# VH-VL binders against q96cp6r367to538: the designs that were tried, part 5

Target 1, 172 residues: q96cp6r367to538
Amino acid sequence: SGRLLINSVFHVGAERLQQMLFSDSPFLQGFLQQCKFTDVTLSPWSGDSKCHQRRVLTYTIPISNPLGPKSASVVETQTLFRRGPQAGGCVVDSEVLTQGIPYQDYFYTAHRYCILGLARNKARLRVSSEIRYRKQPWSLVKSLIEKNSWSGIEDYFHHLERELAKAEKLSL

## First folded at step 1 (VH-VL)

Design s3 (framework fv_sipavibart)
Fold by ESMFold2-Fast, scan of step 1:
Structure s3 (fold): chain C 172 residues (1-172), chain A 119 residues (1-119), chain B 109 residues (1-109)
Amino acid sequence: as target 1 above (172 residues)
Amino acid sequence: EVQLVESGGGLVQPGRSLRLSCAASGFTFDDYAIHWVRLAPGKGLEWVSSISWNSGSIGYADSVKGRFTISRDNAKNSLYLQMNSLRAEDTALYYCAKDEYFGSGMDVWGQGTTVTVSS
Amino acid sequence: QSVVTQPPSASGSLGQSVTISCTGTSSDVGGYNYVSWYQQHPGKAPKLMIFEVSKRPSGVPDRFSGSKSGNTASLTVSGLQAEDEADYYCSSYAGSNYVFGGGTKLTVL
């Protein structure tokens, strides 16, 4: 089961919004630093198919837990599909594997980013997320995974939406 | 060509069930929310149900809540509406519609499939 | 569920302008910039004329314009032509749900 996290229009063209989110941009670097992500590495985009590219991000996230680990390691794989010239924009699928947390072998998270150009300097960003299970947890473990994962995902994308809104105002 | 084609309508008695289908072609089906919208004879358009690209967000009109179930099969580029406990008031032409702007515009509509609930 | 109201009918002469209102609440029309307008000719599927309150899809003439003030959205059809005679519906996002107005039958005199 998934959730819609962002569905907003920004006064930024689709091409620039894509560059901000999916390249090694000043925006992305600043955002990840603000989130206190460390040990960040981004592979270059690559792929056999035109308009079908893939890259891998690795980074360390902080965890606020007095009884547990203070950080976790993340491997995020992104696949980019380009939209046609008429619409502008792209779709990016993200799979996020986290190590150093309880029940890490049971699940991973997936996000879909959709950027659609609406005008020369206006685009819509839609982000949906889903928790995917490798092993079926019993109900108490599943409830714990769901609560903690959705809390983290919602905080991350709410923060991203706010930072995009700030960047939008600075570019106008 | 970007296209939606509805099927499964027919004549059915009150209290029975019917399943509508909508087949999509010409676009990446799993990138878009799709709606069911109906037009009853002598009345106006009424939104029935919506489903997001991954089925993570689903909504129903109050008039059908608890009786109708929307679902999609992205591998088959298909949308479904399972209609249970049908009432005379459910008689309508049922459209499926693609939402390009996710809540801001239904840009592609099918031709509709007719459901008649009558004894 | 949210309810939005439109006048059941509107009329205008060739070359004139007509405005159709769509009145809701702060939970739909007033709360979101996701108001759309649809044109429906008898026996045909609806056609999107306006989205996001005031924007036109490609192929829709600029004679069709949209606006919103508070809880009321408006569709204005200027330079009225015979082929503009149709039913017009507004629709608004209302959270996880959508609502249509009752529709307005536009007659071109």
Scores: ipSAE 0.000, ipTM 0.466, lowest interface PAE 17.1, mean pLDDT 85

Design s4 (framework fv_sipavibart)
Fold by ESMFold2-Fast, scan of step 1:
Structure s4 (fold): chain C 172 residues (1-172), chain A 121 residues (1-121), chain B 109 residues (1-109)
Amino acid sequence: as target 1 above (172 residues)
Amino acid sequence: EVQLVESGGGLVQPGRSLRLSCAASGFTFDDYAIHWVRLAPGKGLEWVSSISWNSGSIGYADSVKGRFTISRDNAKNSLYLQMNSLRAEDTALYYCAKDLGYFEYYGMDVWGQGTTVTVSS
Amino acid sequence: QSVVTQPPSASGSLGQSVTISCTGTSSDVGGYNYVSWYQQHPGKAPKLMIFEVSKRPSGVPDRFSGSKSGNTASLTVSGLQAEDEADYYCSSYAGSNVVFGGGTKLTVL
């Protein structure tokens, strides 16, 4: 799906990795603070009993774009899919809608997180991202959207991977 | 009576297209990942493509990436493989195979009888 | 060609044991505990014999066993019977795809 941004094994179990990334965990709180995200709110997970749950995150992000505002508002909807304990992992689909940036009505970004349990204290995290278009932009506008969006996405997930590696070492 | 039945194979010329279908019965289709696996004459089994239970995770072998498209219709208990720009090397018996889990990594426990694709002349 | 390597043939006598190897890398066989083994008789669809390195589906006899050490997975068939003569394939998850070994033709002497 799109671009592969993380495909790494961590010495933490799948359940703990899921809790670090997809609960209101100290890890997630610290990571978002390092990213300079503000006004962060997380809804509770909710959904039917068919092993899918949904939640909504809202937050303000800093923008480093020289042609625009210094911050933007984000609504991120996450859907969590798991087969149950025997599956040893989960998939989380994330849709990120950003307001306060140029061409905001043309696109949004989507991320897929896949956690696989490999052993009791070992799991793989795979993250893929893509830019989804609501309206087809002109080639120049599309190039601008893609350059800025991929730069931000790659910085975010590179930072996440580094922080997970640090947390892994501390758990030893 | 868990069963997968493939169809849509045939004889085609290089550069043309075929669409394979796989019909599932006897299990809850939308709870499982499904794979396409092929067996070429004189070769071994080769994984072609897979799709997770909700179409959220899709993979392709490098040899078919950009030419083949996997899809599923959970309401119809059906899996498809759209094969474009066919090559002689795509000649094989194509199997549809159900995974043990939601995702493509657990193991393929139910296989169809296969449908033959011959790309010739 | 497959990423993972199997011997093209193996043989054993009735009642004896045979072991078939499946060698990959740390990015497939060595990196994940998602190795499967399949038995295929001529003209038939493959049958799952082992999954998750060492687990058997219902109906597969315990004389079929799987193991893994480093980058090599092994299928052991003990108490060989005539009906065990077939092609055997290993398969491994490889992070973004699934890979099959080249297959081993098992002959029961």
Scores: ipSAE 0.000, ipTM 0.486, lowest interface PAE 13.1, mean pLDDT 86

Design s5 (framework fv_sipavibart)
Fold by ESMFold2-Fast, scan of step 1:
Structure s5 (fold): chain C 172 residues (1-172), chain A 121 residues (1-121), chain B 109 residues (1-109)
Amino acid sequence: as target 1 above (172 residues)
Amino acid sequence: EVQLVESGGGLVQPGRSLRLSCAASGFTFDDYAIHWVRLAPGKGLEWVSSISWDSGSIGYADSVKGRFTISRDNAKNSLYLQMNSLRAEDTALYYCAKDSYDWLYYGMDVWGQGTTVTVSS
Amino acid sequence: QSVVTQPPSASGSLGQSVTISCTGTSSDVGGYNYVSWYQQHPGKAPKLMIFEVSKRPSGVPDRFSGSKSGNTASLTVSGLQAEDEADYYCSSYAGSNYVFGGGTKLTVL
């Protein structure tokens, strides 16, 4: 099952929006700090082509669980795809593996970011997410996974969209 | 003019293979996701497979997963569907359809006329 | 188990309106604003009539309109004409794939 989380136009050019989201930018650093992510490590982008690059992020996230650990470790793998020069923008696929949570071996989450340039200082960002299962859980276990995962994903991207809107206003 | 033309359909026996092609013209092929959609006799439209502009995102219907392979050659403006281990239930008119967007489904705005696949003994 | 459900048939008189429903779940119709509608005449390829729930492609008359409430999308055809008689399919993005409704045969009386 999947969901569309962001589908908005920002008064920020596609190249700058990509830099804000997918480099070690001040925007990204500030956003992750607001999310209270710790132990953040970003690998450089690498690959044989500028149109197909990969990087790995590792970080620790807080979890609001009264039973069990208060944090979990995340490994996020991002793959960047660029269209030809006439198209502008990019697509980034993200796979997020979390360890230190119940049923961690059953699932992971995936996100797709699509940036499309509309004008010199204007771009559209679309973000969709889905929960992918490695093992099929019982209906009750699936309900628990879905409730907790979607809550976290929706909070994260709602917060991201809000922060992008703020950054947009500051660049006016 | 913007158009898609399917080919490669025919009569084939169960368990065999067939390769469909879709030739695109009149638009920048590598800017768009393309879909295979089929219409089986007495049924309705059924999505079969999709491929993003760069082949980086590919999806299949559960009914064909593991048997069918979608691919594209952007230099030749062509889309393919390799169909293996064909079954009677794969009998259908197969359409190639262009998405109005390169990744996220906006709507299939251009369709070919289809190519007929009949799986029978 | 159909993922997305449409009535198998619908009918209306010339000049009147008809509405066709498309009911899914929060994982498709209810979860995304990517619902499209297709018109298919016998022997012809499908034609996109509505995309993104309520938007019309160039060349589609404003007699065709789309809407969505919760898990149900609707196609409304007003001012029915004889040429509107066709099969109508809804389709939705479903996160990892795309899904079609079963189709509705619209008869103009």
Scores: ipSAE 0.008, ipTM 0.487, lowest interface PAE 10.3, mean pLDDT 85

Design s6 (framework fv_sipavibart)
Fold by ESMFold2-Fast, scan of step 1:
Structure s6 (fold): chain C 172 residues (1-172), chain A 123 residues (1-123), chain B 109 residues (1-109)
Amino acid sequence: as target 1 above (172 residues)
Amino acid sequence: EVQLVESGGGLVQPGRSLRLSCAASGFTFDDYAIHWVRLAPGKGLEWVSSISWNSGSIGYADSVKGRFTISRDNAKNSLYLQMNSLRAEDTALYYCAKDTYYDILTGYGMDVWGQGTTVTVSS
Amino acid sequence: QSVVTQPPSASGSLGQSVTISCTGTSSDVGGYNYVSWYQQHPGKAPKLMIFEVSKRPSGVPDRFSGSKSGNTASLTVSGLQAEDEADYYCSSYAGSNVVFGGGTKLTVL
């Protein structure tokens, strides 16, 4: 089942917010560094100009586990759906595949980002996430996947929202 | 009060056209996806069409593709369904329904429904 | 287009529990966690009872619960009351489409 993780208005225009989150921006670089992500690579955006753009991010994330792996590799595919210039903003779908964790072949996580322009220097960011299953886990394994995945997802987006709020204050 | 009110239904001959309207009030219309869903006599609910908050994503049931066109006017808080080449099988009560989400790609659930407008296609 | 199947009828006595199934494929019910359930009384518009498989809107009693296993979603109505007698429909996201089940007429005896 999905969860709404961010639903906030920022005093930053939609185009600027999109640039901060979905380009190789100083904001994104700094945020990922704060998260201790390493080996970060971003492909260029590419795709049909009539439909959508896609890019792939690869990176290594730290894992706090005394008996398990200390890091995992991630492949994240982002699809950008352009909105009309009158409204401003975009929708980005993200699919996150993690390798080096227990039950990695059973699931992946998905995020939807929606940026809506409200005024020249004001936009709303809405982020929702869900866990998607490729194989159906038995109930105990599903509980473990859900607990650990949601913990990580919630920590990531709470941290992102906090950093966006800080960036907003510096711009005002 | 959050409301959707459908209009434009009636009796029409096969092959003709009708345009349905749905008027929204009490919520920010352009924040949500809106759907057309119909209930035919003696049958169940059938999804007809959906439109995202900005008209960027649109979907149609296979039974109506090429004949029906969904559209919205966010300045007027209104949704429309242009129905061309009507068939007897299109006879139904047509509901306008608001999604809990802004885009049709996910579909979080239809939380606000109108009372419906009746379309009868007969000779 | 996608097809999802519900039993055409279900019944139970006051205070009993009833479960209604909604069976699809990996391209709808099994592939996405976007299953909703609607209650419709005669002459009334449908009412959302469950969304995202198991979530309840504000005002829906916890006697109504939803779950999913593989390609089958289930609506359970516990502690049946007379007002629960209605038609129940499931729906699922199916790619760019929405698909409804055929509906289940629930009779409270």
Scores: ipSAE 0.000, ipTM 0.475, lowest interface PAE 16.2, mean pLDDT 85

Design s7 (framework fv_sipavibart)
Fold by ESMFold2-Fast, scan of step 1:
Structure s7 (fold): chain C 172 residues (1-172), chain A 119 residues (1-119), chain B 109 residues (1-109)
Amino acid sequence: as target 1 above (172 residues)
Amino acid sequence: EVQLVESGGGLVQPGRSLRLSCAASGFTFDDYAIHWVRLAPGKGLEWVSSISWNSGSIGYADSVKGRFTISRDNAKNSLYLQMNSLRAEDTALYYCAKDWYEGYGMDVWGQGTTVTVSS
Amino acid sequence: QSVVTQPPSASGSLGQSVTISCTGTSSDVGGYNYVSWYQQHPGKAPKLMIFEVSKRPSGVPDRFSGSKSGNTASLTVSGLQAEDEADYYCSSYAGSDYVFGGGTKLTVL
């Protein structure tokens, strides 16, 4: 089960789009700042395979929910898959664990990013997301988790898509 | 050589259980989602189940939900399909297939293992 | 699960072209640009021929092409050769799962 959140073509080459999203790029720094994420740390990519690398992001997110905590800490693990320089694009799997929210031990969110090169300066970004359960909650609790999680996920990726479109236009 | 080899098929009575295995070689198994797809005699291919590289994402066809369980053991380069409460309509050749890294699709398939559910 | 339909058979002569359709709904073929096509020879495993509507994996000849309009995807095989005789299946991403078409038996005359 899941949702498709981004399925758009950008006039940015696949390698540059990958660098914007998955390195410590000015784009990523600015985007996370706009999201008001604080205490951001990015580990370097590491791995023995040309096919896969892993990194860990940690950061604090603001929570606008009036009934709960005002911030939460996040650990996001990303796994990057690619074949080499001749292959257009990559796949990144992301697992997001949030601490400091109700029912934190019940679930996590997972995202799959797919970048496919279409031309030298043109690539498609596809992002799909899922909520994964470690423990099956009561129906009311599940409804609260789903409502709050999907609201946050959809806002995040719609914001990302808008910022990528702006960066595309401002590319000189 | 990149290869997937299915095993565990056989003749089984309705209501019984069977466990299929898929052994992977020639690629980094834990880099990829793997799928179970079946081909019933006189029918077409039908997607059965999928599991992500780390088992964090699992999906099932409506026809098998609640009866089948997909799992993987990355240390053993192996995929499994536990099939419970088998029905005549589960009779098929069962393939495991590797996810295509550049998008949605399946680029490497095994030879399949035959499951026959009959009384 | 969503219903995806293909014609059960198609035929063409050596050197001609044939087109196979794959019709779904807005929740699969029409909703995503993630249609793949598979070729299956008797006694063999399926082979990926087209992914994401129109893209070819390395090693697949360019006489195989794909397209989509609305809820219908199409596979076109031009310059038909004897080895093209096989079953062809379309598949689509359907949000959280996959769906396959019923398959088309292509005969090369």
Scores: ipSAE 0.008, ipTM 0.488, lowest interface PAE 12.2, mean pLDDT 85

Design s8 (framework fv_sipavibart)
Fold by ESMFold2-Fast, scan of step 1:
Structure s8 (fold): chain C 172 residues (1-172), chain A 123 residues (1-123), chain B 109 residues (1-109)
Amino acid sequence: as target 1 above (172 residues)
Amino acid sequence: EVQLVESGGGLVQPGRSLRLSCAASGFTFDDYAIHWVRLAPGKGLEWVSSISWNSGSIGYADSVKGRFTISRDNAKNSLYLQMNSLRAEDTALYYCAKESYDYVWGSYYMDVWGQGTTVTVSS
Amino acid sequence: QSVVTQPPSASGSLGQSVTISCTGTSSDVGGYNYVSWYQQHPGKAPKLMIFEVSKRPSGVPDRFSGSKSGNTASLTVSGLQAEDEADYYCSSYAGSNVVFGGGTKLTVL
């Protein structure tokens, strides 16, 4: 039960694409600023090996609704996997918990980023997302959760894909 | 022990349908992309279809587009190929094959292959 | 769809070397570092011999080697042995799909 949000080839190598997305890079800082995220903190990556690392991001997101709260707090946990230390790509699983929204205790969102090296200066980025339920919502509540969550997720990843394409053109 | 076991092949009339299954064991099935590859009598290997770990990315060979549907059930460690509007040229030994990398989509090489299931399309 | 070509047959004597070519275009073999080679004995499933142009899985002898120049990938089998007699297929990523070469029947004389 998921959706594919990005499945695109970029003319940047897998290691550089990983650095852009999963370090405290100028690209990531600029992207989050464009999204109007505030109070951003990134923990350092930590783990037993290069092939299995974890970090936590915290930030405040704006909510574009005339009724209700105008911002919400997010805790995002990212886990990085590699097949081996020489692997030309990686997988990052992201678990996103949002606080300050209706029905926050019912659900969270999960994203999987896959970076695959295709050639020395070419990589594919694939991003899939899903909504995971901790409690069974009523049908109307579920519809509300899904409408608002998918709207936000789709907007975020379409914006990300657009910014990656711009960064690609600048480097090429 | 990592293995894939195909089933569902048989003799079928042109224009009819057949559903192939592939049962996986010995690895975390939902971490890998899986492919269907066929070998027709007197010909070579031909890629038929592929499906990513979460069904988010699916591909088909031009020869089967619109007729075949690949799917997977990660809870059952199973892969399927629904074959509709079968033609004589679909006669082949059908293999399922696993991509190599754990946690990486699209490694594009197949490290584990099943023994295959034979499909014969004949009147 | 992409077409990649292999010679239909190749032969060599025990202890010698043989090279099998796999020729495509810049949209498949030439465009990506995703060329693999498979060995198939009659009645058996294909076996991965080479991946990512030149890498070997554990258990494959180092007398099997792979390389690529432009749009042509090559499999070289050195120190040829009787059990190397089989069909060999190259495969490449082709942007939206996977493509196989037509196969080469290797005879050991």
Scores: ipSAE 0.000, ipTM 0.485, lowest interface PAE 12.9, mean pLDDT 86

Design s9 (framework fv_sipavibart)
Fold by ESMFold2-Fast, scan of step 1:
Structure s9 (fold): chain C 172 residues (1-172), chain A 119 residues (1-119), chain B 109 residues (1-109)
Amino acid sequence: as target 1 above (172 residues)
Amino acid sequence: EVQLVESGGGLVQPGRSLRLSCAASGFTFDDYAIHWVRLAPGKGLEWVSSISWDSGSIGYADSVKGRFTISRDNAKNSLYLQMNSLRAEDTALYYCAKDIEWLYGMDVWGQGTTVTVSS
Amino acid sequence: QSVVTQPPSASGSLGQSVTISCTGTSSDVGGYNYVSWYQQHPGKAPKLMIFEVSKRPSGVPDRFSGSKSGNTASLTVSGLQAEDEADYYCSSYAGSNYVFGGGTKLTVL
């Protein structure tokens, strides 16, 4: 089903960590710029309750492909589930659909972010990811999808974890 | 050694009150949610109550809402369950259990303290 | 009463496999990947066998495995041993609450 990519404690409160990751924050803007994402648009969060919100991100990612496209278009849909007012933290489910890559019609990726407050200025971030198939690929194609997708996902979240650790130190 | 030790159980008459305690050692108590779970004779495990690290998030089973109060004292590494208006149906072995790193599994359990509600 | 359903009993012979189901709703088992399984021998505290649907704590044999499909989680015990005879409970996070299944008494024949 999935892989655990981040499960770390940061000396940042849960609400601030949520703001850094899931608003149009300076942290998020800087991180996406470091990843060289372009044409970034973020819809506002919307929903019928404060505990169930949805937004859509669109952006262009670079691809290192000598004989193919140099970029791909992404549509990422995020659904935010807030725990009650005193709970401290949230769960965000993300579905990432990419256009302009080989076998794009076969799969998409899903991420679950969980933020849990541990102390006033301390929170745990857990991120797990999964590759989901819209149709069954042949075994060799599946192997290729798995290898390339996990490489990209792991690089992205390891980079995110490092940047959060840097931001944590700056807040001291 | 990571451990939880429950105390405060006993025989009590219906309608009266009892307070359970749970003493924690061997881990950073104020980093974890802690749960009360009970096992009634001939029944199964039933979740009773949970409290987050800062007491900011508290939950209760419907069967005990309004009668039981969970609390913690992080300076004393202790968890409490104040049980009011006790009923015969509250007769059970009461466990406290530590949450596993916020993954909502209970990885450390005490041996339990017995509460018997009868005349 | 529990909102999460387990069969009250299950049985298997030494060396066989047995699967115990845990069926809830989209607000508990189906809504979160926080399903845990506990083993309880008579007179002892429960022991965590599986957490987060399929993960094992250190010291739990790999013949215990967990999975989930929709609103139903499953615990599979392969290569049954006599010491596996116990009560098994599933539990799930349910927002601000936790729910336990009714328990399954596993008999090793």
Scores: ipSAE 0.000, ipTM 0.489, lowest interface PAE 15.2, mean pLDDT 86

Design v1 (framework fv_livmoniplimab)
Fold by ESMFold2-Fast, scan of step 1:
Structure v1 (fold): chain C 172 residues (1-172), chain A 118 residues (1-118), chain B 107 residues (1-107)
Amino acid sequence: as target 1 above (172 residues)
Amino acid sequence: QVQLVQPGAEVRKPGASVKVSCKASGYTFTSYYIDWVRQAPGQGLEWMGRINPSGGSTKYAQKFQGRVTMTADTSTSTVYVELSSLRSEDTAVYYCAREGLYWDFDYWGQGTLVTVSS
Amino acid sequence: DIQMTQSPSSLSASVGDRVTITCQASQSISSYLAWYQQKPGQAPKILIYAASSLQSGVPSRFSGSGSGTSFTLTISSLEPEDAATYYCQQSYSTPYTFGQGTKVEIK
């Protein structure tokens, strides 16, 4: 039961949108700073071919819970699939493992980004997410995991969508 | 306009090291990888490696492992390639080039002729 | 490593001629192939990227085709300024590799 978080058209070409989101772009650097992520490291893309690449991001996220930990460490693995150089667009699958939060052993989050070129300077970004379980929690624990995880996921992607809309106006 | 500016020439003796610069302008320096490609006199093009100016991560061709070091200075938008233990066979024009969206080289520096002679 | 082989190594043609240069990859590289033009004493200049996409500012007489292991660069009507060495390059996987070059001379 995943959720659709972004399904928007931006006046940015598909290749540029991919570069903004999935390279070491000024956009990505600025966005992560706005999210107050610290200790950010991005490995280079590597893989079998240019159509199948993988990278790992590590970073520390702030936690707003008053009685809990103030921060958590994240390992995010991104896998990029490309149709080929002809058509604009790609798919990026992201798996996010967070350590330092309640019930961390039970779950991780997954995101799928789909970029589709519509015109030379116009692309659609679709983002969907789901929570994946390694262990089956009791119903009350599952409810807590899902409430907290979806809140964080929704805030992150709403913020991303707003920043992309702002960047769009600058004709980056 | 995008420009990659390199010095014209460098001369070194065998066994020395050479460090070649490439100054980028006209685009966001940290948004594109920069590669180094060399060409010996009258010969073809040979890829040496690449650097990500954002964070400085590198990938080198196996032939140059242990002898090549690539670095980037974001404050001056400059990348460098340093080649150590120079041999006469290292005499070549050394080009920096920017990787475009399909990992093609969309812009090139004018090249630095490195001559290794005794 | 992926080996790139060009044919012919050199050719001589007249202004107005149709010129075709071929490039063979030792394994499939999809469409991750670029073509470059290099004139004596100058840096290479990109002509074609993604096997068939014409770089902005490059004359329309240049075209690229092919995918997988076999690629061609065509100059539909040769002009004097086209005298140069042409290189193909695979960008499918590192180490990136180039063909040995094709020298085009004007008669």
Scores: ipSAE 0.007, ipTM 0.508, lowest interface PAE 12.2, mean pLDDT 87

